# VH-VL binders against b7j9k3: the designs that were tried, part 28

Target 1, 255 residues: b7j9k3
Amino acid sequence: MTTEPGDRAWVLHHYPYGDTSLIVELFTRTQGRLGVLAKGARRARSALARIEAGRPLWVRWLGRGELPVLAQAEELGPFLPLNPLQNLSLFYVNELLLRLTQRRDPFPDLFQVYEETIDALCSEPGEGWYLRRFERRLLENLGWAPDLAHCAECGRSPDAASSEHWLYQAAHGVFCRAHAPDAAVAIEAAALVWLRGAMQTRSMPVWNSSLRRCLEQELLVHLGGRPLESRRLLTAYLRRTQPAMTIQKREEHSE
Below, E stands for the ipSAE of ESMFold2; O stands for the ipSAE of OpenDDE; V2 stands for 0.75 times the mean of E and O plus 0.25 times the DockQ between their complexes.

## First folded at step 10 (VH-VL; framework fv_tislelizumab)

Design g4 (at its last look DockQ between E and O 0.46; V2 from the best seeds 0.71)
Fold by OpenDDE, look of step 10:
Order: sequence, then C-alpha cells, then structure tokens
Structure g4 (fold): chain C 255 residues (1-255), chain A 121 residues (1-121), chain B 107 residues (1-107)
Amino acid sequence: as target 1 above (255 residues)
Amino acid sequence: QVQLQESGPGLVKPSETLSLTCTVSGGSISDYYVHWIRQPPGKGLEWIGVIYYSGSTNYNPSLKSRVTISKDTSKNQVSLKLSSVTAADTAVYYCARVDYRGSYLEYFDYWGQGTTVTVSS
Amino acid sequence: DIVMTQSPDSLAVSLGERATINCKSSQYVSDYVAWYQQKPGQPPKLLINDASSLQSGVPDRFSGSGYGTDFTLTISSLQAEDVAVYYCQQYWSTPYTFGQGTKLEIK
C-alpha cells in the first residue's frame, strides 16, 4: 500500500474508536477536513499519543476511503500551553470547521487564515477581531458570505466616510436606512468596509458588538439554527472576565 | 449626571400628528443611541424606534409608516413624530439612551421620566 | 418579531424568600437579554444586561441567568422595596421586544 504524500495538518477533534484506536478529525492544507483512523493511538507508549488540538502536524495516511489509516504524525512545532480563553477560542474555531465543512473539500486559503487565527489567538488573547476575520473568511470560502458592498434593495454602497449605520440581515446582506428590513442588526458603514476587506488590521473595538452579533446570526443560519456549545462557553467566559461596564472609546468620524 | 426629559402636548386629536421632544442634558446626543419606547396604560412596553449617533434611524415595522425620529444637535434634542394617531396610541412615551462609551448593545441604561399622551376628540 | 414570554404573570413571595421570574424567547437570542424593574409612576430601571451582568448600584440579591431561549431573574431574599413589575427584553435583533411583565408582590 503506497502512502499518500504528506500534508500539513491541525487536529480539530479526536474521539475513541474501539479499545486501542482514535478517530481523528484533521484540517489539512491540501485535503481540507480529513478524518483518519489512528490505530493503537490509545496504547501505552504509542507514537501517535501526541495527537492534540492546537499543534501543527505533518501527517501521512494510507487509503482513499472515508477513514484512511494514519500512518505518520510528526510535530511541526512545540506544544504551547493555552490559557482558558485561548482554549475556548480554539475550541470555537475548530467546532465551526467540524460543523460547517465537508471532508475532502480543500480550502487552502482558509487553511492559511486558520493558521493566522491560531497565531493571533496566541499573541493577542482576549481580542475578537481575528475570530470575526475567521468567521467571515469561512463564510466566503463556503460561498455563503452575503454581499456587504451594496444595499440589497437599491445597490447603494456603504461609505466609510459617511459614518452612517447600515442594517445587516442574516442570509440577505446589508440594507441602507431607506430600505431597512423588519429584522436587522445596526452596523457602521466603516465596519462593513473593514469586514468586506482584507482584514489585515484589527477592527475598531467599538465595532466588536455589532460584528459579533452580525456574524453570529449569519453562522446560525448555516448551522441550521443549532448554536455552538463552544460559543456559549466562550460567551460565558468573556462576560465573567470582561464586564459590560468596560468603557469604550469612540473615534470621531467625519459625518 | 445624564438626564433625559420628554416634553410635548398631553392631548392629541385623532388623525393628527403627535410630536414629542427629548432633551438630553449632561452629555451630547452625538454620543448616544436615543430610543423611543411607549407604554399604554396598564400594559407592557413597546419599542418605537432609534436614532443612532450617526443620525441614521431604524423603526419598529409596526409603526414605520407613521414614525419619524430626528435630532437637533444644536439644541441637544431628539424628536419623535407619530402621524395619524388613534386611541391606540394613548400611552406614556419614554426616551431612553445607550451610551457609546459603554456598549453599543441596545439595552437601555438611562430613561426619561416619560410624558403621557392621550388621544381623544 | 421575537416574542418574549414571561412566567408567571404575577408572583407573591414572603419577605426574605427567593423570587424567581422566567422569560422565554420565541427564537435563539444568545445572551442579548436585559431585565428591568418598574415601580408605579416611574420609568423602567435597568437591573441586568447580557443575561447575567448586574448593573452598578443594583443589590447583589438580584441575579440573572440563561442563554439561548430560556432566561431567569432571581431575587435571593425579597425585600419590601422590590415590589414592582419586572420586564425582560431582547436586543438580538430589531424590533426590540419586551416580555409582558411580571408583577411581584409581598405575600
């Protein structure tokens, strides 16, 4: 049996299979989400015992079926202990991939965004912009991202300089104030411009609530109305550590 | 420190336009979302609409065709107009604010005392 | 519109006892729920935001819990000054909506 060429991968989740094996969900650069059978991984002194979320791996597998056998797993970097917030953030990102992607559907660009998100998660714990970036890029790669450049009714484009509030509606996109739908979330024009852009820089903190709410609603549509447990836990943690009474500063925009 | 005060006629005739003003003191209206909420006698609360710090507005769909919210920054006032009023529009009308320096989430941390409006011939 | 349904409509509790008010949303609203207290002739007063965050100056006998569709306001030890009507409110999406209110009285 010829081994498939190696691939860079991250562990999203693993669970027991039989007495001695694991099923491991991987996110790979060239294969997308990949489920593998790690035989003997639960045995004492197994070379496969280092399969953990949050670590990059070089992996090889045997077979072309739904669950190929994991033949090789090598660590590509050191294990970094994560604090509770980082762990919850990782759990959230991984659960999104597990719930919304199909196996054997590669997203090389999203894979890069995923790695950048992990890096940001480690370097800027407590920030939310990189999660919003990941959420938007995930939706874009899956072909589910609404158009943020035009009012869905009249085609008018948000202008960051106007500082106007637009109305976001999940599954439909954005609306100018003249065409406000019945149910919506208010969001600044500049925030929409950021969200439809490259998102290489952090968003303004004052946009965090609007961005979070918009993307949560959008993702919920594609989750079939079944919310993520990871999001519930993450939200609960953030509320405990970052009370709502935190003062935010608004930057002045030209109206 | 921040105070909101509603003012306007306590009596409006059917089919006329209800006009109310919310005067904000202790802070600039450019720093707030200002909402209008009403409460019919002995009943619950109904959200009417909002004007954001940008001047953009959003209204309850049930009232959208009849409601206009505007602001005068020079006077630090927000106005509510409700056209074609009926007895069903009899209520205590409140203006409430959300401070951008706290959160942009639309829960209401400061309220005016409310002004009673009765629609009667 | 998202419907917020409170239960019970009225509640009588003895002084010093625990009072519990429930609020159910017709759809998922995450933790975007606030609680208000309204006394006769006064505007509503914000008690809790984000389902469980107590506002400054509100006694710690008040607490909120819940996520998704089911929310609860609890007063651990009822005081005489707590007699009022209580409202839940969602700010998940427009139009923002309130529960029908729960009248809390002393037994």
Scores: ipSAE 0.905, ipTM 0.942, lowest interface PAE 0.6, mean pLDDT 92
Fold by ESMFold2, look of step 10:
Structure g4 (fold): chain C 255 residues (1-255), chain A 121 residues (1-121), chain B 107 residues (1-107)
Amino acid sequence: as target 1 above (255 residues)
Amino acid sequence: QVQLQESGPGLVKPSETLSLTCTVSGGSISDYYVHWIRQPPGKGLEWIGVIYYSGSTNYNPSLKSRVTISKDTSKNQVSLKLSSVTAADTAVYYCARVDYRGSYLEYFDYWGQGTTVTVSS
Amino acid sequence: DIVMTQSPDSLAVSLGERATINCKSSQYVSDYVAWYQQKPGQPPKLLINDASSLQSGVPDRFSGSGYGTDFTLTISSLQAEDVAVYYCQQYWSTPYTFGQGTKLEIK
């Protein structure tokens, strides 16, 4: 069993193990996703910091097998007290990582995007622009982002100043007016340009329902047709608390 | 308020071309994605196609070879042409909208009254 | 094509009681489902978009739920004016498709 240097990590999920321990899924800066055994983590006086989603930790682990033991866990920042809506949004981001990344597969740029997303989540509750940015960046880092710069048939480029709508087909890319395939759905040219850039919030309304539909379709290709439980739970929560408006209705009226 | 009104012949012979017009009043067709949807007698609804504010179109693959949707901005109208009709094309034909300045998703918040087309000898 | 299958085909409910209409898609459609009410001689009227979002002016006795493939329209306390045919519609991908309809009657 070898000793590893410490690493910055976030808790994605955990399960009880025995009376006092947890099995923990971590997202680490240098090693990607790890499953670890946190012995005694549920004891009142554990030497390990409290293991919760949304808490940044410095961690060390022992072993190179499938479930190394968490040897040290220390807080690297304040606990993130989340309301139920924020927690469901965090569950969504974490579920995407759990479903779409492999253990021990490093993605340092995605790790940075994850941290930015958690910071934005704490400041802006619910499903906002930062979730769309995370979805796109995730696809980019995993090598699954389609070319949005050119019509897949003729090579024509969308123009952000154009009022023209384009067609989006998951796994196949985007198409201009002349080359619409079956099963494609409409998306604004400006949304395609936004997805290619820094995805800034203050220049255009990029949270519209058409953008969300296209990203969800793309993610579903890689989820093997198995939908996200976190999305279902978030939708159910919003319906109970906002009977006259949903997240998608709010986005339809934004800007 | 915006109004949609379909017009066209009520009776069309088999093999001929069905031509319908959707006239928009109280607003500009440049603010809408206009769809055509039909309903055979006593049956459900079938989406025919859409014309976007940019003039781009997308059609139901089952009808794509026979259908043309176009617009005339000066007359504030959208037209539907369906060629080589048969009895299966007998239906009430609706134009419907998606407000471009609201939702970009294809649920239809406003429908015209519909026009009945019968295909018979 | 995504097939939308409604159940039941017809439903009779006493005034003031709950009516429930189900719609199942042949493929995952997320929450991109709308519900329409259609009375004889009238065009469809949009009630609900995005599975659960009520349109302006729709009474709060109407509600929608569902995600993925299974969707429900509920009328919590049936009124006489609610007698109609109800349709679900997916707008996840083209062609956009409608359920076959559910006829709601007063028992």
Scores: ipSAE 0.683, ipTM 0.835, lowest interface PAE 1.3, mean pLDDT 84
ESMFold2 (binder alone), look of step 10: mean pLDDT 89; pTM 0.920

Design g5 (at its last look DockQ between E and O 0.45; V2 from the best seeds 0.00; counts 0 for: unsure alone 74.4 < 75)
Fold by OpenDDE, look of step 10:
Structure g5 (fold): chain C 255 residues (1-255), chain A 121 residues (1-121), chain B 107 residues (1-107)
Amino acid sequence: as target 1 above (255 residues)
Amino acid sequence: QVQLQESGPGLVKPSETLSLTCTVSGGSISDYYVHWIRQPPGKGLEWIGVIYYSGSTNYNPSLKSRVTISKDTSKNQVSLKLSSVTAADTAVYYCARLDYRGSYLEYFDYWGQGTTVTVSS
Amino acid sequence: DIVMTQSPDSLAVSLGERATINCKSSQYVSDYVAWYQQKPGQPPKLLINDASNRATGVPDRFSGSGYGTDFTLTISSLQAEDVAVYYCQQYWSTPYTFGQGTKLEIK
């Protein structure tokens, strides 16, 4: 059997297979989502015991079938313990990839965004902008992101300087107020400009609820109307640990 | 501290335009969304529409063709106009908003006392 | 439109007993649900937002639960002042819609 050259990978999920093995879902740079069979991984003192979410690995595998055998897994960085919020955020991001991507479909750009998202959730716990960034980039890489630069009806473009509100409708995109659809989420023009941009800086806190709702609705369409358990758990956690009514300073938004 | 108060004619003739004003005190209408909601006698609540802090508006599709919401920041007032009224438009009309401490979600913790509008010839 | 359906339409509960009101949405609305109490001649009063968060000043006997499509308002021990009509509301998507209301009375 020929060993593949190897790839940088993150563990998305694993589950038992037989008495001593695991099936491991990996997200790799060059192969995309990759399922592998980790033989003997459940044995005591297994060299494959390092298979866990939240840390990068260098992996090699044998075979080209649906479930190649994991031949090597090396840690590429230290294990950092995550708090409950970080764990739930990671769980959410991983579940999105598991539910919405196909195996052996590489997304090198999304892989980079994934790593940046993990870095951000470790360095800025409690923030949500990097999750919104990931959600948008995921949709873009999958070819499902709606156009945010033009009203779907008249072609008018949102102007961040106007601070006007637009209407977001899942699967259809954005509409100016003159062409508001029957069902929509209001979102400020500047938020749309941020969302369709590089998103290298955090979004304004005042946009969080709108961005969250818009992207949740969009993702739900592609999830076939079956919401994520991870999102439910994450939402529940956030409601318990954060004040229900966050003070939003209008002055900050006006800058 | 924040108070909303609806005002306008209590009686409107069929086919005329209903005009109401919501006067806000203790806070600026430029900071948050202001909504109009109505309640027919003995019935439930119906969302009419919203004016966002930007001045943009969104209306219930069932009323969209007849509804106009606007605001006067100098007076700290939001206005509702409903054209071509019928008996079905008889209701208590409320303006509502979130607390100044709230997020820009669209539930309502500040309500006016409501103003009754009867459509009759 | 998203239809919010409450059950029951009316409820009679003895003082000190638990009152439970259900609200079902016609589609997924996450936790974007609020509950209101309305007494005769008064505007609605916010009780719960985000499905389970008690608004400021609301007694501990009021609680909300649910996620997705099924939501519940619970009064753990009914008091005389709790006699009112209760409404659920979704703010997931426009147009924002309310349940038909549940009239709560003392048995």
Scores: ipSAE 0.908, ipTM 0.946, lowest interface PAE 0.6, mean pLDDT 93
Fold by ESMFold2, look of step 10:
Structure g5 (fold): chain C 255 residues (1-255), chain A 121 residues (1-121), chain B 107 residues (1-107)
Amino acid sequence: as target 1 above (255 residues)
Amino acid sequence: QVQLQESGPGLVKPSETLSLTCTVSGGSISDYYVHWIRQPPGKGLEWIGVIYYSGSTNYNPSLKSRVTISKDTSKNQVSLKLSSVTAADTAVYYCARLDYRGSYLEYFDYWGQGTTVTVSS
Amino acid sequence: DIVMTQSPDSLAVSLGERATINCKSSQYVSDYVAWYQQKPGQPPKLLINDASNRATGVPDRFSGSGYGTDFTLTISSLQAEDVAVYYCQQYWSTPYTFGQGTKLEIK
């Protein structure tokens, strides 16, 4: 921790405290998650910037205890309004951090990925590759990401050029076909290799649905079997606004 | 349009091996995942297993010790063998394909007409 | 194995009325649920995948909803050709399992 209190931060969540104040969960560049007391933040003439999720801030706080006081909050950059789908996607990313990280546990790499994820969801609303990247990077930073380079039983490696399927078992890793456990699901070797790399793509990969299943199963282990409210709400919104989903055609496969 | 047709003997004796084929037309079996599902008379559906386009298989654990699914690309066919059959294996047997449009997800958008297999002495 | 339990086991609905079929999984399955229609002497036909995605060529009166453990198939205005047995199916975890079926009849 530095002796200067100023830091770049994002609001993950807030809730009322007393008549005029908020307790705010911040994700900060240098301190990780930080809970702060925003005194008087609900007053009409508050000196603090608007405290809401999805707004990047420059913050300063006082105290080193469990709930320091937010001394300054200034908005960084121009306001970028979010539509309902973008807000639900942001809620999902924020809920992952709130449920799976501890206060005052810094993750500089994850902070950078978080900012990249927010930028991407503002440009490409809805579920996409950047959510899968965030999920994987979160697991990596928390030390929960399985080794995807080797079969957990024999050490054989997936080959992205191979059409052979692999098996994914949450909490236990990946397996080649020779060593598959009964409680595993199929996944493409290319998806496993993608998860080990930069996780960049111009369009949603054809194997995204199997990736989503595997990542959700892995996250659920660490959520104690308690699913995310944000995922339920995001799914409900998509059903209400897009009841007839368009099938993505592959170039080599037309019906 | 892909079409699936099951074929094989209608009557199999207990303890013998049930052997069925699924013939694919209007497409190549190399482009689709083929599942086997069965339905005992008057009862619900049971997933038996799948063969992926890679040739790899995944089986229902309840049947894994007795089942083999294989393919013959020269005949555009997928085969099911179920050994040591009993009366409990009496069912309509379907081949079906996985919706390949995104990934390894195991729901079935095309089904064959089904073939009835009776296990009786 | 994940048990898929449908309710009711059977129902009778007047033509043009709404029919509702429920499916509950014994474990969390996210939205990895499909629905099938099976008419006498025919194979099952896919209606819904991913809990709510209507399959190609399925009439708009069919809709699906649910997430986690509780799923619903709705027919908004029953037609004569909709008399069938309906099955839900999970594909979250092996073995992939089906509900016991719901017989839909015209009242």
Scores: ipSAE 0.656, ipTM 0.816, lowest interface PAE 1.5, mean pLDDT 84
ESMFold2 (binder alone), look of step 10: mean pLDDT 88; pTM 0.913

Design g6 (at its last look DockQ between E and O 0.66; V2 from the best seeds 0.00; counts 0 for: grease 19 > 18.9)
Fold by ESMFold2, look of step 10:
Structure g6 (fold): chain C 255 residues (1-255), chain A 121 residues (1-121), chain B 107 residues (1-107)
Amino acid sequence: as target 1 above (255 residues)
Amino acid sequence: QVQLQESGPGLVKPSETLSLTCTVSGGSISDYYVHWIRQPPGKGLEWIGVIYYSGYTNYNPSLKSRVTISKDTSKNQVSLKLSSVTAADTAVYYCARVDYRGSYLEYFDYWGQGTTVTVSS
Amino acid sequence: DIVMTQSPDSLAVSLGERATINCKSSQYVSDYVAWYQQKPGQPPKLLINDASNRATGVPDRFSGSGYGTDFTLTISSLQAEDVAVYYCQQYWSTPYTFGQGTKLEIK
């Protein structure tokens, strides 16, 4: 008796199919993104666990075609309800995967980062540093991350202890001031060094706005110039809920 | 309370170099990123370029071949030089700062009063 | 270069009424847009940054909104001192560019 092994997965998106079923986009540990048919998932009494973004599942599927049937879906932990900002951040992370990855393309490192991102979402409000980490790791896993260690013209390296600004040009990398291209934006050397490291912090760094701009420009190249609806919604929510005249604290430089 | 004051000659001959100085008072130039913006008579605003705290500069590509922005920390000053001027360079020239609370984004929370430069023979 | 196009070029509004000024960018600029007020013989004054964040000391009647390519500045109850030219500005990509201006007058 041969049984297909199960897999750990997260729901990225679903939509109705027929009267009682869903088509579900999963992000799985071993197979990457996978589309499945969840038969009867919308019945009042479904044998499948609730199909909802933000909850880890153990899944099994049947069939080898484009749309296998979801045979099992069991919750792997309690669902902690997310506030609206956390839900919009999750929607953003999921939309990035839906727009930028292909089905059946495994990314085990990215899967781990995705889970770390969900953990951070559950414990922190808003547009946090973990979104920037996810964006960078996504670009790295897809082979689109520019070299941030060296000026694209002369090879000089940014130094976080320097208060120097560098130039960032999406699709082209980073440049010291001697070699700046015309269509580029400033970014702090410390932000470039942070992107090359573990990307961990307890608070949003003071350079988050310039980092956000640079990462968004890079992603937009690969999105074909078509921004994400989730990012629009997240930004609109933040604008309505942000205090006027926010003071950003500057992180101390390490010495 | 920080103040920015532009100074320099009001009249410059064509083909010569326009030289302006922005003097910062009530604060240190090291706390701010200083930009130059100009406004031709009866027209809109044009960004010229910036000098950051680190001494890094970035220029409008349309002016890059003619523009130098520099700073003198001991005098608390930023300078603008624009070479080979023509009548098209006649404008009010402003120095402006970026929010000192650690933002490195290029919106200008304070502007100097401006200095009028006329390019005429 | 990203072109910022304001509409209308001039606007007359009665005291106490709402004024709305639009700004459209030729390319996506996210929310990296600022608004300025300029009175004759004066430098521009920052009103709004990041599309909607009111600068220090700016009255509550000024508000900004928008995302992507379409932005608005709204004055909810026009006062006499609000007569000025208003400019939008993008700081998404260099060169940083301004709209052509909108002259606001009392009707």
Scores: ipSAE 0.677, ipTM 0.824, lowest interface PAE 1.3, mean pLDDT 84
Fold by OpenDDE, look of step 10:
Structure g6 (fold): chain C 255 residues (1-255), chain A 121 residues (1-121), chain B 107 residues (1-107)
Amino acid sequence: as target 1 above (255 residues)
Amino acid sequence: QVQLQESGPGLVKPSETLSLTCTVSGGSISDYYVHWIRQPPGKGLEWIGVIYYSGYTNYNPSLKSRVTISKDTSKNQVSLKLSSVTAADTAVYYCARVDYRGSYLEYFDYWGQGTTVTVSS
Amino acid sequence: DIVMTQSPDSLAVSLGERATINCKSSQYVSDYVAWYQQKPGQPPKLLINDASNRATGVPDRFSGSGYGTDFTLTISSLQAEDVAVYYCQQYWSTPYTFGQGTKLEIK
């Protein structure tokens, strides 16, 4: 049996299969999301029993079917313990991939963004800009990202130098004041310019709520109106640790 | 402390234009969203519209064709105009805002006392 | 428009007892829900924002919970001054909408 070439991968999720095996959902650089059968992974002292989310792996698999057999899994870095916020953030990002991507559909650019997101999650816990970046990049890679450069009605473009508010509507994009739809989220022009850009810099704190709401609404459309459990848990955690009033005060002082 | 106060005629004839003013003290209207909300007698609350700190506006679709919200920064006032009024427009009218500057969370922690407007011949 | 439906329309609770008011949205609104208290002849007063965040100056006996479509306002121990009409509100998307209100009285 010819082994496929190795690939860099992250574990998104795993669940039991039979008495001794696991099905493991991987996000790989060259194959995209890949489901593999890890035979014997549930056995005591199995080398495969240590497959967990949050660290990169080098993997090899056998077969071209829907669930190829995992032949090799090597850890590419040390295990880093995550705090509850980091774990919830990782869980959220992973659930987005699991729910919105198809197996065997590679996204090399998104894979890089995913790794950058994990790095940011570890180095800047509690921040939201890298999650917004991931959400936007995910939508873009899937071909679902609406145009943020033009009013959907008149084609006018948001100007970052202006203090204008634009209206965001999920599945439709953005609208200038003159063409505001019935249901929308207000967002500053500069925030839209950031969101459609490379997003290499941190977003302004004052944009956090609008960005979060816009992207949540957009993702919800593609989730078929079924929200993520991970987002619910993450939101609940953030509210407990960072009351809205505190967030607003911080945003005010950051202006 | 931030205070909002609504003012205007308490009586308006049918088909005329209702005009109200919200005077804000203790803070600049250039830093906040100001909303208009109304409450018919014995009924619930209805959001009318908002003016953003940039001066841009958003209206309830049910009233969009009849509503105009504007502001005068020199007077620190926000105005509401509602044209072609009917008995259905009889209500207590409130102006309201969010506490923190730059907030996109549009709940209302500061309210005026409200002004009663009756539409009658 | 997103419809916010409160239940019950009215309730009577004994002093010192727990009062519970429910609010259901016609669609998903995440945690973008606020609760208000309105006494006769007064404007609404903010109690809760973001579904569970107690506003400044609001007593600890008031609490909010919920996510998605089902939300709850709880008064752990009813006081005489808590007699009022309570409203929920969504700010997920425009137009912002309120529940029909719940009248709370002392039993």
Scores: ipSAE 0.861, ipTM 0.926, lowest interface PAE 0.6, mean pLDDT 92
ESMFold2 (binder alone), look of step 10: mean pLDDT 89; pTM 0.923

